# Designs tried in a protein design chat: VH-VL binders against Cytochrome c oxidase assembly factor 8 (COA8). Part 143

Target 1, 167 residues: Cytochrome c oxidase assembly factor 8 (COA8), of Homo sapiens (Human) (q96il0)
Amino acid sequence: APERGAERRDTAPSGVSRFCPPRKSCHDWIGPPDKYSNLRPVHFYIPENESPLEQKLRKLRQETQEWNQQFWANQNLTFSKEKEEFIHSRLKTKGLGLRTESGQKATLNAEEMADFYKEFLSKNFQKHMYYNRDWYKRNFAITFFMGKVALERIWNKLKQKQKKRSN

## First folded at step 9 (VH-VL)

Design m36 (framework fv_pabinafusp)
Fold by ESMFold2-Fast, scan of step 9:
Structure m36 (fold): chain C 167 residues (1-167), chain A 122 residues (1-122), chain B 112 residues (1-112)
Amino acid sequence: as target 1 above (167 residues)
Amino acid sequence: EVQLVQSGAEVKKPGESLKISCKGSGYSFTNYWLGWVRQMPGKGLEWMGDIYPGDSYTTYSEKFKVQVTISADKSISTAYLQWSSLKASDTAMYYCARTHEYFDLGSPFDYWGQGTLVTVSS
Amino acid sequence: DIVMTQTPLSLSVTPGQPASISCRSSQSLVHSYGHTYLHWYLQKPGQSPQLLIYKISNRFSGVPDRFSGSGSGTDFTLKISRVEAEDVGVYYCMQATQFPWTFGQGTKVEIK
C-alpha cells in the first residue's frame, strides 16, 4: 500500500480525548488506553481497493468505537465528579474538615462509600441498560457485516480458482 | 546483537539509477520500522522516510517523496532506498536506522547502519 | 515543519569539564498523550550517529551516567557532567512529535 501522508501525534478524535495512533499499515493498530474512557483505541486499516462492503464495516466499527469511547469518558467523568461531591457533602455533614491532621485528603470509610456506590448504580441503572442494549445492537450489526465480508472474500477466492481453471 | 549492515559506497553519474540496501539482523525485522537519513557533506541529518517491513508501508518526508523510493524484502531482512535518476545534489552519506512507533518511546532511532556514501559527479 | 535550533554550534572543552547543549523548537513538542518526543544523538568522527537520550531524559542502553537530558515545551538541554575524549563529535537533537521528523543543525564538541 502507498504512503497516505503524515500523521500528527497530537491529533485527537473530536469531542472526546487525545489519541495518537501508530502510523497506518496493512493491519489495524491498537493504542494505549484512552485517558478518559480507559478504552484502547483502534486505528482501522484502509486497503487501497476497499470494497463498499468493507467500507461499511469499517465505518460501523469506527462509529461504534467513537460512541463507546464517548459513553465511557462521560460516565467516568460523572462518576468522579459525583464521588467527590458525595465525599465533600458527607464530611461537611459530619462537621469534619476536608483534610486529615497529616494534610492528606479526608476520606470516608468503606461503609460510607458503599452508600455512594449503591446510589450511583441505582441512578445510572437505566443509562447502563440503554448502553448494553445499544452495544448488543451494534455488536450484532458488526458481526453480521463481518460475516458478509468473510463471504465476499471466500467468493473472491473461489472466483480466482475458477479463473485459473478457465485459463 | 542488533545489527544493520548497509551496501558499499557508490560512484555514479547524473541520470543513472541506483538502489542501496540495509540488512537487519539480531531482531525481528518485521516488527520495527526502518528509517533512512541523509547527511550531505559537512551538513547535518535529514530524515527521508521510513518503512514498516511487515507490510511494506512507507512514510516519506515531503521533500523526498518524489525523489526516492523506499522498499523492503522481509524474506531476506533487507530494506532498500532507490533513485530512478540521480542528481549531483544526491551526493551524501545515507544511513538506515531502526525505530519503532510507540507512544512511550516516540520513534527514537536506536540502532544505525554504518552508512553508504553515494557520490554523483560527471 | 518544526524547526530545531541548537546552541552553541561548536564547543571546545578541557577534559573533565562539563558541557551543556541547548535545543529549542519553533513550537511546543508537548502535544500528544502527555509525552514529549525529543531525542539526542551523538555522531563521533567518521562514525554513524548513535542514540544517547530518548524522550527528553531517558538514557539509551550503554550510555554513561555523565549524560543527562532535561527540558520541556520548547527548551531542552543535554548535559555532560565530565567530558571525556570519547565524547567528541557532533550532537543532534531530534523531534518526533510532528511529521516530518526534524533534527537540529548539530553542535560540535571538541577537546582542547
Scores: ipSAE 0.000, ipTM 0.468, lowest interface PAE 17.9, mean pLDDT 79

Design m37 (framework fv_cixutumumab)
Fold by ESMFold2-Fast, scan of step 9:
Structure m37 (fold): chain C 167 residues (1-167), chain A 123 residues (1-123), chain B 108 residues (1-108)
Amino acid sequence: as target 1 above (167 residues)
Amino acid sequence: EVQLVQSGAEVKKPGSSVKVSCKASGGTFSSYAISWVRQAPGQGLEWMGGIIPIFGTANYAQKFQGRVTITADKSTSTAYMELSSLRSEDTAVYYCATDEGYSPFDTHYMDVWGKGTTVTVSS
Amino acid sequence: SSELTQDPAVSVALGQTVRITCQGDSLRSYYATWYQQKPGQAPILVIYGKNNRPSGIPDRFSGSSSGNTASLTITGAQAEDEADYYCNSRDSSGNHWVFGGGTKLTVL
């Protein structure tokens, strides 16, 4: 067959491909890197007796993952598109073809590409600063809820120990 | 699920202050972000600011900086919005809203709203 | 709002599909949430996190996002969907929340 059509059906709005977690895992599973964002997705284990607090933490982590995946997928796509447009524009300005005599893609040297990278970083500086602020806020919130979940689990263990101490 | 109950309608004179309350029940009060949103007659929604009770730090929209104070009392599970130096243009319905969603710093989804408090500023 | 722009009014025929749009540069980095408001009532959250529906919101409501534009789509509009719709997201600084100006939907 000339193609692998099954993978196309696994495309989600987040760009995450389907992956197989370990057999009946009681822990979170780390998947392969996403094709668009290059980030590894996490498949979260959901215990049957998940507390409301544990559910909030899991949903926060899932939402943060989705936000992060989308940001980097869009960033990588924009970078690749603008890079190709820059290369083609510069080659056209020099009167050069898009392909070499050997049929390979014509490219620019490192000095010429430095102008593109400099301008891309400068243009996206503010966007990356806002991303970093939100990333820190999200991580702070995740850490806070992780602490609350840990305290809940310690409290529950202490309650059980207190009951057994009397027997 | 949380429920928000707001204080009753107020009629105030220009130059005075108004303090609207928003009492939360259900869930963990300190974990919810609480936003204040107003709507003048025939106008759209306007975000004024919010507070996360656990941190005690309020965040205000630039337009209201210096005139608005948002506070929270964890012992009574009540948030407050005080607006000073009232003008006729402050006549509006004032809503409090919260989420039981993902994050106090993240989305600030407003999926639970109070019924609103009408504040009329007239001489 | 100057940060988030909505058309003030849109009409749709009963049973047809309508698309309400919200535009702003911050939407490149943050999802829009959508609220429905009927006269004399507090707003109701209808879409959050791009395309998630709270419990009780009909399947005909969906959200989408592309570039600097977020959209609320109602597939098979009903008479009861006649209302004002507001988008909400972060401002360009990322530190404050801003509402769009609102779109009045009339179901013909």
Scores: ipSAE 0.000, ipTM 0.497, lowest interface PAE 13.9, mean pLDDT 78

Design m38 (framework fv_cixutumumab)
Fold by ESMFold2-Fast, scan of step 9:
Structure m38 (fold): chain C 167 residues (1-167), chain A 122 residues (1-122), chain B 108 residues (1-108)
Amino acid sequence: as target 1 above (167 residues)
Amino acid sequence: EVQLVQSGAEVKKPGSSVKVSCKASGGTFSSYAISWVRQAPGQGLEWMGGIIPIFGTANYAQKFQGRVTITADKSTSTAYMELSSLRSEDTAVYYCAKEDYGHSWETPMDVWGKGTTVTVSS
Amino acid sequence: SSELTQDPAVSVALGQTVRITCQGDSLRSYYATWYQQKPGQAPILVIYGKNNRPSGIPDRFSGSSSGNTASLTITGAQAEDEADYYCNSRDSSGNHWVFGGGTKLTVL
C-alpha cells in the first residue's frame, strides 16, 4: 500500500521556480522573495514615451538589482557552505562522526560556534566593505538621476498645455 | 571573458618614476578590483596594492606606502600603477590582475596581464 | 620577509602524489589561494577558497586547510605540472594580499 507522498514537496524542478509577474500594468511590480537571495525582485514598467534619461535611470536600477541579488545569493551560499565545513572539521578534530554515540546529530556548543561567526565576519570584512561602498555609490547615482527625471517631468508639464489642462 | 593588456617595457634611471597601465576589456570594469603584483628576476611574487575602480579607493602594501599610487580611469577601463623614487631593487616584472570583489569572497585574482618589465639602471 | 612560509623546492616522481604546504597565522582566518607559474609566463589560478578549481584546472589538483597551514595536493603528478607554486592569502586586517615565497616543483 502506498504511503503518504511527501515527495511532492521535494520534487519541484529548480528551473521552473522563476519570478514572472502577471500581465503588465502601468506600474512596477514587486515579486515574492527569491529562494537564494531572500530579496524581492522588481520588474520595471517601460513607458512608450520613455525619455533617454528615464531609460538610463531604469537601466541603472535594473543593474543595481541584479548586482544586489547575485551578491546576497552568493553570500548566503558561502555562509551555509562554510558553516557546514567548519562543523565537520571540528568534529573530525575531536575524533567524532556526524552522529553521536547516542545516535543524535553531532552539534557544536555556542562557544565553538562563536569561533565560526568570528572567523566568518573577519574573513568577509573586505567583501562587506566593498559591498557597502558600491551600494552607497549606486544609491547616490540613482538618487541623482531620480532628481534629473523629476526636473525633466516638471519642465515637460509646463510645456504640455495643449494636451492636458491643469485643474 | 575579461582580458588585461599592459603597457610596454620601460627603462628608467634611479630616482625617477614609472607609470604602468593595465587596460581591461570584456565585462564591466566597475564589477571587479585590480591588483598590482611584481616579481624581481628569479624572485617570488609581491603584492603592491589594488584599487576598486567604481569607488576610486586604493589600498597599498605597507612596504610601498608613500611610493606607489594606483589609479583608475573608468572612461578608458584602464588602471595605472605609478612607482616613484625608483631604485635598482625595483627592477622587476609588474603584473596587473583582476579580483572579483562583488560576487564571491572566494574568487581572488583569476585573470592576469602578461606583465610589464621595468628595468632601473644608470 | 613573507608572512606566509613555503619550502623553496619539492620533488615528485611521475604519477605519484605531492603536497605543497603554506604556513602563516592569517590562514587561521582566511583560506589560501594557489597559483601556478611557468617560466616566462604570468601566474594562473589553480585553487581558491580552500578547495575550488577554476574551469580548465585538472581534478588532480586539490586544496586543504587546517589551523595555520594550507596545502596544495597534486594526485598523480604529470610532467606538465612542473612549475613554481605560490600560496596567497589575506593579512590579519583582511585588506591586503600576501604571497608565500613560492615552491619549485620538479617532476622526476
Scores: ipSAE 0.000, ipTM 0.460, lowest interface PAE 17.0, mean pLDDT 78

Design m39 (from m37 with heavy chain D99G E100D G101E S103T P104L F105S D106P T107D H108Y; framework fv_cixutumumab)
Fold by ESMFold2-Fast, scan of step 9:
Structure m39 (fold): chain C 167 residues (1-167), chain A 123 residues (1-123), chain B 108 residues (1-108)
Amino acid sequence: as target 1 above (167 residues)
Amino acid sequence: EVQLVQSGAEVKKPGSSVKVSCKASGGTFSSYAISWVRQAPGQGLEWMGGIIPIFGTANYAQKFQGRVTITADKSTSTAYMELSSLRSEDTAVYYCATGDEYTLSPDYYMDVWGKGTTVTVSS
Amino acid sequence: SSELTQDPAVSVALGQTVRITCQGDSLRSYYATWYQQKPGQAPILVIYGKNNRPSGIPDRFSGSSSGNTASLTITGAQAEDEADYYCNSRDSSGNHWVFGGGTKLTVL
């Protein structure tokens, strides 16, 4: 094959894929990787007696997952699009066609592609720094709420145990 | 299409070092990770480490940290794996393999492999 | 780093379907890739990116993934499919790669 499957997936023109959890799941479920971000989605189990705090944690985790998948889907599509544009631009400058006489895609050598990668990384350095900052902030918030939920569950179990002892 | 050509077989004494080369031809050097994988006789595949030539960064499996050094020479499109303090247990076939665009693509796989370099460690 | 677990051996009758499994927590976040190795030869990539085949790999090979488990399925096994099969993925950190222990497929 002239191109790797990851490049074909990254250039796809469609939106983000999502998947449904198995029916009657009583725990969190991990799905197949998203078409564009290549990240596996987590589907969160919703307990019947979900507290407002548990709901807030779940929604925060779902929102963070959507944010993360959207970032990487966008990044991968941008990379693939700019790579293809770079190749076409350089081939046009050299007076070369987009395909060889054998019908295969025309390519640039490693030295020419290195220029693209250096430029792409430099261009996106600040974007990735802000992504990492926001990822840490979101992960900190999730950890904080996980702690609160854990304390709430311990408190509720202690209250339940106390009630059972009264009977 | 990329092709990987590895250096020839080596016979080494315990305590010595070996340096295996992997010359890439085609469009993958500097843009993809190059991994080193070994296989002892009758055993499974074991990832040792890899390098991303465009960044000059190497990553090593914990088992080999301190003993393995992976380098790349962009001018000759050649990656190297040096293993020091050789033991009889290091007798294996050592492979180099190209990966996908490791740094910018979340999906990594080794689609082109060298033929392997046999390293025998004997006293 | 997370370990990837494979059964050491499996057998299948000629023309029948066999499923080789790979299990590990990192598979919740990263695809497994599958390699075929015949005696005296370098490994060959068989499946990547969930269920993609490189050119030259027969359509009887397919991949699937669910939770912490990845599977390689050979539908209508042939004699030439007798080989060792290895799964490979990132560890839980995403920075290192690990191989499964390998599964020897015998075609009866």
Scores: ipSAE 0.000, ipTM 0.471, lowest interface PAE 14.9, mean pLDDT 77

Design m4 (framework fv_ebronucimab)
Fold by ESMFold2-Fast, scan of step 9:
Formats: C-alpha cells, structure tokens, sequence
Structure m4 (fold): chain C 167 residues (1-167), chain A 123 residues (1-123), chain B 111 residues (1-111)
C-alpha cells in the first residue's frame, strides 16, 4: 500500500523522527507542538505521481512552515529571556530572593508585569507587522498554487474520461 | 465542529469577584492566542485581555489592569478570566475569541467567537 | 478617544451599495496595523467579515469588500440585502495602548 511505501521511504539515520501515524489513507497530519515555537508541525504526504506543480505547492507549504516555526521559536526565546531578566531585576530591587522556600521560581503579579508586557509589545511592533505581511503574502501564494493544482487534477480526470469514451 | 462556550457570568455586587470560563472544542487549543472581549448593554465592543498559546504572555486593557487575570489550561482546552474588585462599569456580555492566524498577541483578527456570558455588577 | 471612529449609522436601499469608514490615529491604523471587520446581528456574537484589510473568510459573500488608505479603512457592502441590517465594527491594534481597539460601531439600515 502507499502508506507502507511511505514508511519504508522515511530516512532513518539516528537524527530523523518517524512521524506518520499508521493509517490506511495516507494524507497530511499534524504532530505535537514544538517545544520552542509552540506550533504543531504538519507533515506532508507525497503522492507516487506528484506533478511538478504539486511539488512546487508542497515545497512552498514546507518552506512557509519552516519560516513560521523559526520566527516563533526565536520570538518565544527572546520573550522568555527578557521576561526572566526583568523579573530578576525587579526582585533584586525589592530585596527579594529569586526562589521561594519551596524552591520554585519567584514571580511578579500581573500588575507588576504590566510594564514589561507593554514594553515588549511596543519594541516588537515593527517585527510583528512584517511577520503579518509576509504571512499574508505566503498564504496568498499557497492559495494561488492550490487553485492551479485543483484545476490540473480536474483537467486530468476529464482527459482520462474522454480517452476511455474515445476508445 | 469548532466552537467556544462561555460560562460563569451572573449578578454580583460591586467590589466582589467572579470567574469566567470558556470551553474550546474542534481545534488545537494550545496553538492559538485567546482573548476576552466585552460589550456593555447597547454599546460597542471593548477588548479586555489576551493570552498567548503557551500561556507565557498575557496582556490587558488599561481599564482592567491589576484587577483581572487571564489564564488557560491547555490540557482541559479551557480559558479563564478571574475578575476582582468589580465595578458597575464592568457590567457587560463577555465573549471569548480565538486569534485567526498566529498565537502571538496583538494584531490579528478573531475568527471564532463564543455566544458570551452576561456579567451584571449592581448593588 | 483611543477607539476607532465610525459613523453611527448608514442606510441604503436593497441592491445599492453602502460604505462604512473607520478612522484611527498614528498609533494604530496610521502606523500600518491591519484593520479587521465584524458583523453583529442583534442578540448574536460578532462574526468575522474581513481580516487583514481586505481578506474575506470562507462563507462571506463577495458583496463585502474592505480597503485601507492612510489612517482610514472602509468596508463596502454592494448589492445591499435585508439580512445586512446589523452592527458593524472595525478593529485594529494600538501601539500606545499595547492592545486591540475596536471602532465605535455602525448601524446599517436597509430601507
């Protein structure tokens, strides 16, 4: 079955995760959230007779996913680092320790964190604006190619039907 | 079916507290930022608070900062709003709403809304 | 003052077009933040009508269109129908407030 072929085609040197769940119908499927980006990756099914146009669409979707994953992984790490620095600085100013007696990280309440959140959002305004613009551009390109692939598949079905009748 | 269902609203006296809940289904809850939006009777929409997909970031309107706390439980597909020190001007229908295209707070549309839960703050 | 300014009401006849403006400031629409539009029928939750200035979600008729220029965004409803009687709200992000802002809302009446 194509699903068994897909399993055998998975590259398995020790650095590659095997991700396709066992299914009778092979299709795209969604994995667990990435630890850094917190986005769920999509793993794309590759059909046996993938056309050049279908390959272009799949690669565009894969590239967009990787771009999106990298953006949010970097953004989340920056946020976490700056948040921790802010909390440590604030606790030091108050003369408080960085840990509670139970060994848990000491935190600030929502009111005390307001300044950090406002500053972080303001500093990242332009970055988020560019992200949204690129996100829209990428999704418009994907939609355009999805339309082309759909038309190609309809045309191929019609050609096969006509061929059967002409014989 | 993708849906959001709010609960926890009611009649409450000024200065008291109330906790709202929003149950999500039909989508990967942890992948999306979530928001609370309120609407006073006969008035317009007002954004109240937002939380990132991981819960690592929260943001608040100035009118509720220090009084309200947004939180989420991704294991239960649930969003919460803890409302303290309630005022008459907090009287409104409270909606939970999902970010459309990304889980970072701040510039995206809200594609899915709940039906709202009514909070009345009156003596 | 920080909220986006919309006309209180607009009206039109069936089959005609109406346009709703949404005017912001330098800290929101003027800074280049996208504008989103919502339709709300009485007693119902808001429904996303336009995202990212001009994008229509699946299921929204092409009679609805959005545009943005400078500090003002516009929603145009062509071929106006009775079911278009609703409240319409614009939304953007405000960097000064570090949060979302909604418009004052516009009541659309079909005569």
Amino acid sequence: as target 1 above (167 residues)
Amino acid sequence: EVQLVESGGGLVQPGRSLRLSCAASGFTFSSYAMNWVRQAPGKGLEWVSGISGSGGRTSYADSVQGRFTISRDNGKNSLYLQMNSLRAEDTALYFCAKDFTHYELGSDAFDIWGQGTMVTVSS
Amino acid sequence: QSELTQPRSVSGSPGQSVTISCTGSSSNIGSGYDVHWYQQHPGKAPKLLISGNSNRPSGVPDRFSGSKSGNTASLTISGLQAEDEADYYCQSYDSRLSGYVFGTGTDVTVL
Scores: ipSAE 0.000, ipTM 0.457, lowest interface PAE 16.5, mean pLDDT 79

Design m41 (from m37 with heavy chain T98K E100T G101P Y102E S103Y P104D F105S D106L T107G; framework fv_cixutumumab)
Fold by ESMFold2-Fast, scan of step 9:
Structure m41 (fold): chain C 167 residues (1-167), chain A 123 residues (1-123), chain B 108 residues (1-108)
Amino acid sequence: as target 1 above (167 residues)
Amino acid sequence: EVQLVQSGAEVKKPGSSVKVSCKASGGTFSSYAISWVRQAPGQGLEWMGGIIPIFGTANYAQKFQGRVTITADKSTSTAYMELSSLRSEDTAVYYCAKDTPEYDSLGHYMDVWGKGTTVTVSS
Amino acid sequence: SSELTQDPAVSVALGQTVRITCQGDSLRSYYATWYQQKPGQAPILVIYGKNNRPSGIPDRFSGSSSGNTASLTITGAQAEDEADYYCNSRDSSGNHWVFGGGTKLTVL
């Protein structure tokens, strides 16, 4: 099995934006940035005579895209949630309200926020390291299968040329 | 190649703190992480946390968050684990271990261990 | 109860095969690492990743994984294999390590 480890979090919010390309498109279409991951999704064109190898490559690229978008959507939501909880906790401890007297949100200074950023980076270091390693592994696999598809296409062209000469 | 040498046994009173050291020799200290694992008498292994010295970043098990602090001094190739607000249930052997990431499994493995430091908490 | 469950004890006759199991939901996503510990000694790494052996670990030790279960197999157990065996993997968050409760192997 090529898949290993924890590339996907099933407990993460699933909120990756969906989109559709124009009808009868013959090319991949790139959509707007996802609301949660801030990444632009790609919708893949499916050829009429897609080979099993081409299908495997396409599915690998689609699965890698979904994995990537879900990872960053979860990461961004976790960051925002923990940042808000940290700010609220510190303000409550100081006896301050969540809003200033002018009605704007109360904020912490840069020195106070530095502790949060350091702790967040520390807690997520292993997760980000594994993400980077799996990202490289996935891109190597995609490149490998792209090469195999290219060889298949060359072989099919040579086979067609031989058949045409034999006929 | 890599060897980990831990500080000697400690006897502490409840409510105090203890700081255990782990000195690395051989290899490049900054090329790996150091994890801390404890074992109470007759009990199993329990991961407490770890540090990656090159980044100065530490990660702690939820049970110990707020009581444990793991640090590293790159100049002396030494990692430290400080546990505060000691209770009798903190009586255990505390191990440090070289922690190496494993790409294909998205996991880690601890291939070199210190001999352990016995910490006894008693009144 | 723990996130990784092991049977407390297992026995095997000298020269026979034994399989030690570790079960937990996180094992569907993360492979287990296995450690051997003898009384009064620090743990020793015996299997990492799915089925990788460190230098110096005999080939009678092997690992496998299926669904939520990881297994350590000792083919042709020897007297020196008598020890406690611990599985280790990530918790459900992926941010922390957790150990199984340990399995005491007795070689008869």
Scores: ipSAE 0.000, ipTM 0.467, lowest interface PAE 15.4, mean pLDDT 79

Design m42 (framework fv_cixutumumab)
Fold by ESMFold2-Fast, scan of step 9:
Structure m42 (fold): chain C 167 residues (1-167), chain A 122 residues (1-122), chain B 108 residues (1-108)
Amino acid sequence: as target 1 above (167 residues)
Amino acid sequence: EVQLVQSGAEVKKPGSSVKVSCKASGGTFSSYAISWVRQAPGQGLEWMGGIIPIFGTANYAQKFQGRVTITADKSTSTAYMELSSLRSEDTAVYYCATESDFYGPHEYFDVWGKGTTVTVSS
Amino acid sequence: SSELTQDPAVSVALGQTVRITCQGDSLRSYYATWYQQKPGQAPILVIYGKNNRPSGIPDRFSGSSSGNTASLTITGAQAEDEADYYCNSRDSSGNHWVFGGGTKLTVL
């Protein structure tokens, strides 16, 4: 029987995978790994009585997830592209073809590839340093708002307890 | 709140070097990234490079590689930008800039020094 | 060569809306930050992280981004808004910052 001709990969520019949590869920849902970033997306549960502070925390977490997904998708793409260019350049310099006698992709040995990895890590050191800075800043912000939400919830419980005592 | 105070104006000969300072106060110096941005008369802003003092490592725009050196001294809470082999085209106002909101998830330059005028002439 | 492109000049009538644009491939990955600069002064941050305003920046300033383009919008321009406006973002490598060439806003 004939097949539908095209492969149905999600190649959207955003790089995020599709998923749908159960509608009756009362907690966060974790999806499958994104194809490009290799990170699992989180769908956040929204309480019916979400406070402005809780909304701010949730949006900060959602924004941080999007930032993280984009960073790693870009990093993985850059690594793959530069690795392929490096291999092709070295094979051309040696006068070798891009494919072996058996028709497989020609590759470099471990010693030759070590030069690429060393250069790539050195070249991207600043990028990863700035990523770590942003990561710590985002985590501090999230922790700060988590603390504020916790204090708000404690205060609300104390108010409820006070009402019971006055009766 | 962090504040940046820059060194005074300099007049230099072609081929010499200049070292501009940027002293930070009001915040934890090592926690901030400090960038250097210059502006030639009547021209736009140009990023030269930056340093995160906690790592001690600087990075530089390609145009200035080999001529600029950015350093930081945590004991004095001061960042420095040294530009060598000066040319008349290096005549500009040199700014240092950083961010004040450590808890924020975003990067930007909301705190700027007043600028240091460097004039290169014979 | 400029990685971020801005038109050199734009004009707006007092009280009208003006949009200043910034274009570059890195804007697909990184938000633009916008700075206002008046003669003889250091730049002032007006928009960061796509559409956030620092304290002290009037509500008439807003930001937006789509694809490779970021925009700064001034709704109801005032005389004091006459200035140079610069966009700023990371380059495609993520290791460096790049400024647009700047747009001189004239309020007529």
Scores: ipSAE 0.000, ipTM 0.488, lowest interface PAE 15.1, mean pLDDT 80

Design m43 (framework fv_cixutumumab)
Fold by ESMFold2-Fast, scan of step 9:
Structure m43 (fold): chain C 167 residues (1-167), chain A 122 residues (1-122), chain B 108 residues (1-108)
Amino acid sequence: as target 1 above (167 residues)
Amino acid sequence: EVQLVQSGAEVKKPGSSVKVSCKASGGTFSSYAISWVRQAPGQGLEWMGGIIPIFGTANYAQKFQGRVTITADKSTSTAYMELSSLRSEDTAVYYCAKEHDYSGFETYMDVWGKGTTVTVSS
Amino acid sequence: SSELTQDPAVSVALGQTVRITCQGDSLRSYYATWYQQKPGQAPILVIYGKNNRPSGIPDRFSGSSSGNTASLTITGAQAEDEADYYCNSRDSSGNHWVFGGGTKLTVL
């Protein structure tokens, strides 16, 4: 049967890019950085005999990745947009054009840009607080389920040894 | 599992204040947030604010800033919403809702109280 | 103006598929949750975290999200699904919760 061996980069329904690894991969696949979030997406390997607990862990990791990608893609776009608007506004106020006489983009000095960064951080402080709270909640849950999966795998190994000795 | 029991209906005069209670049973009260949502007759749902008991922090919708105070008493597992300077347009059903705990999924309101009707009339 | 926009009403024939949409800039950063409300009752959670169902919610309910739009889909609508549906998410600042205006679903 034909195998999918080509790397594919698609935009997910959530508005973030994703990739498709080879279908016959036997481990997790890490892709290139997303254009907007600048985070590397992970496609998770699905074991042949995935337990319900393993499925829950995988879905939790996938959901957390999508949430994280979505947040940072939007945040990076918002930052870039507001930064350009700030620069254009300040240049207009000074009576300067958007381009230097050499054709390069006109920029503000470090002191002027510090004002923008202070404003952006203050404006987004609570948004980042909620992000950090949710990030810790998600990573705690992932760690907890990783522990449960590890215990399940140990138990399954013990059961296999018991079966082999009993039969 | 977790249940939220709200105080009974209130009839108030304009300019007065009302304080609605929401008593939680089951689960660990400090492990989740409680939001307050109102609904005027024939209107949609409107978030008023919420409280995260473990941080002692309340957060309010801009429309209600200055008029609403949300508090929590950990010893009685009870959240309160007090709305001051009541007007006729504050006539509504007021709901408390539990924000899901840290199971690692999206934050959402998974358990709702049955609502408290507040009528403001002259 | 509301940060989350829903159409006020939609109808579907019994057994058919209907999609209820919610639009807002905050949906680029946060997934929508969906609540069902019947007359005289408190809302109940039907979808959270893009496409997760709480225990007790039938599998005919599903969610999707793309860009600034979230959708609730009911595949094979039943009479009992007739209700108001509200989307809910964080506002663009990430600090507050906001609700869509609600969509009244009529099952014909």
Scores: ipSAE 0.000, ipTM 0.481, lowest interface PAE 16.2, mean pLDDT 78

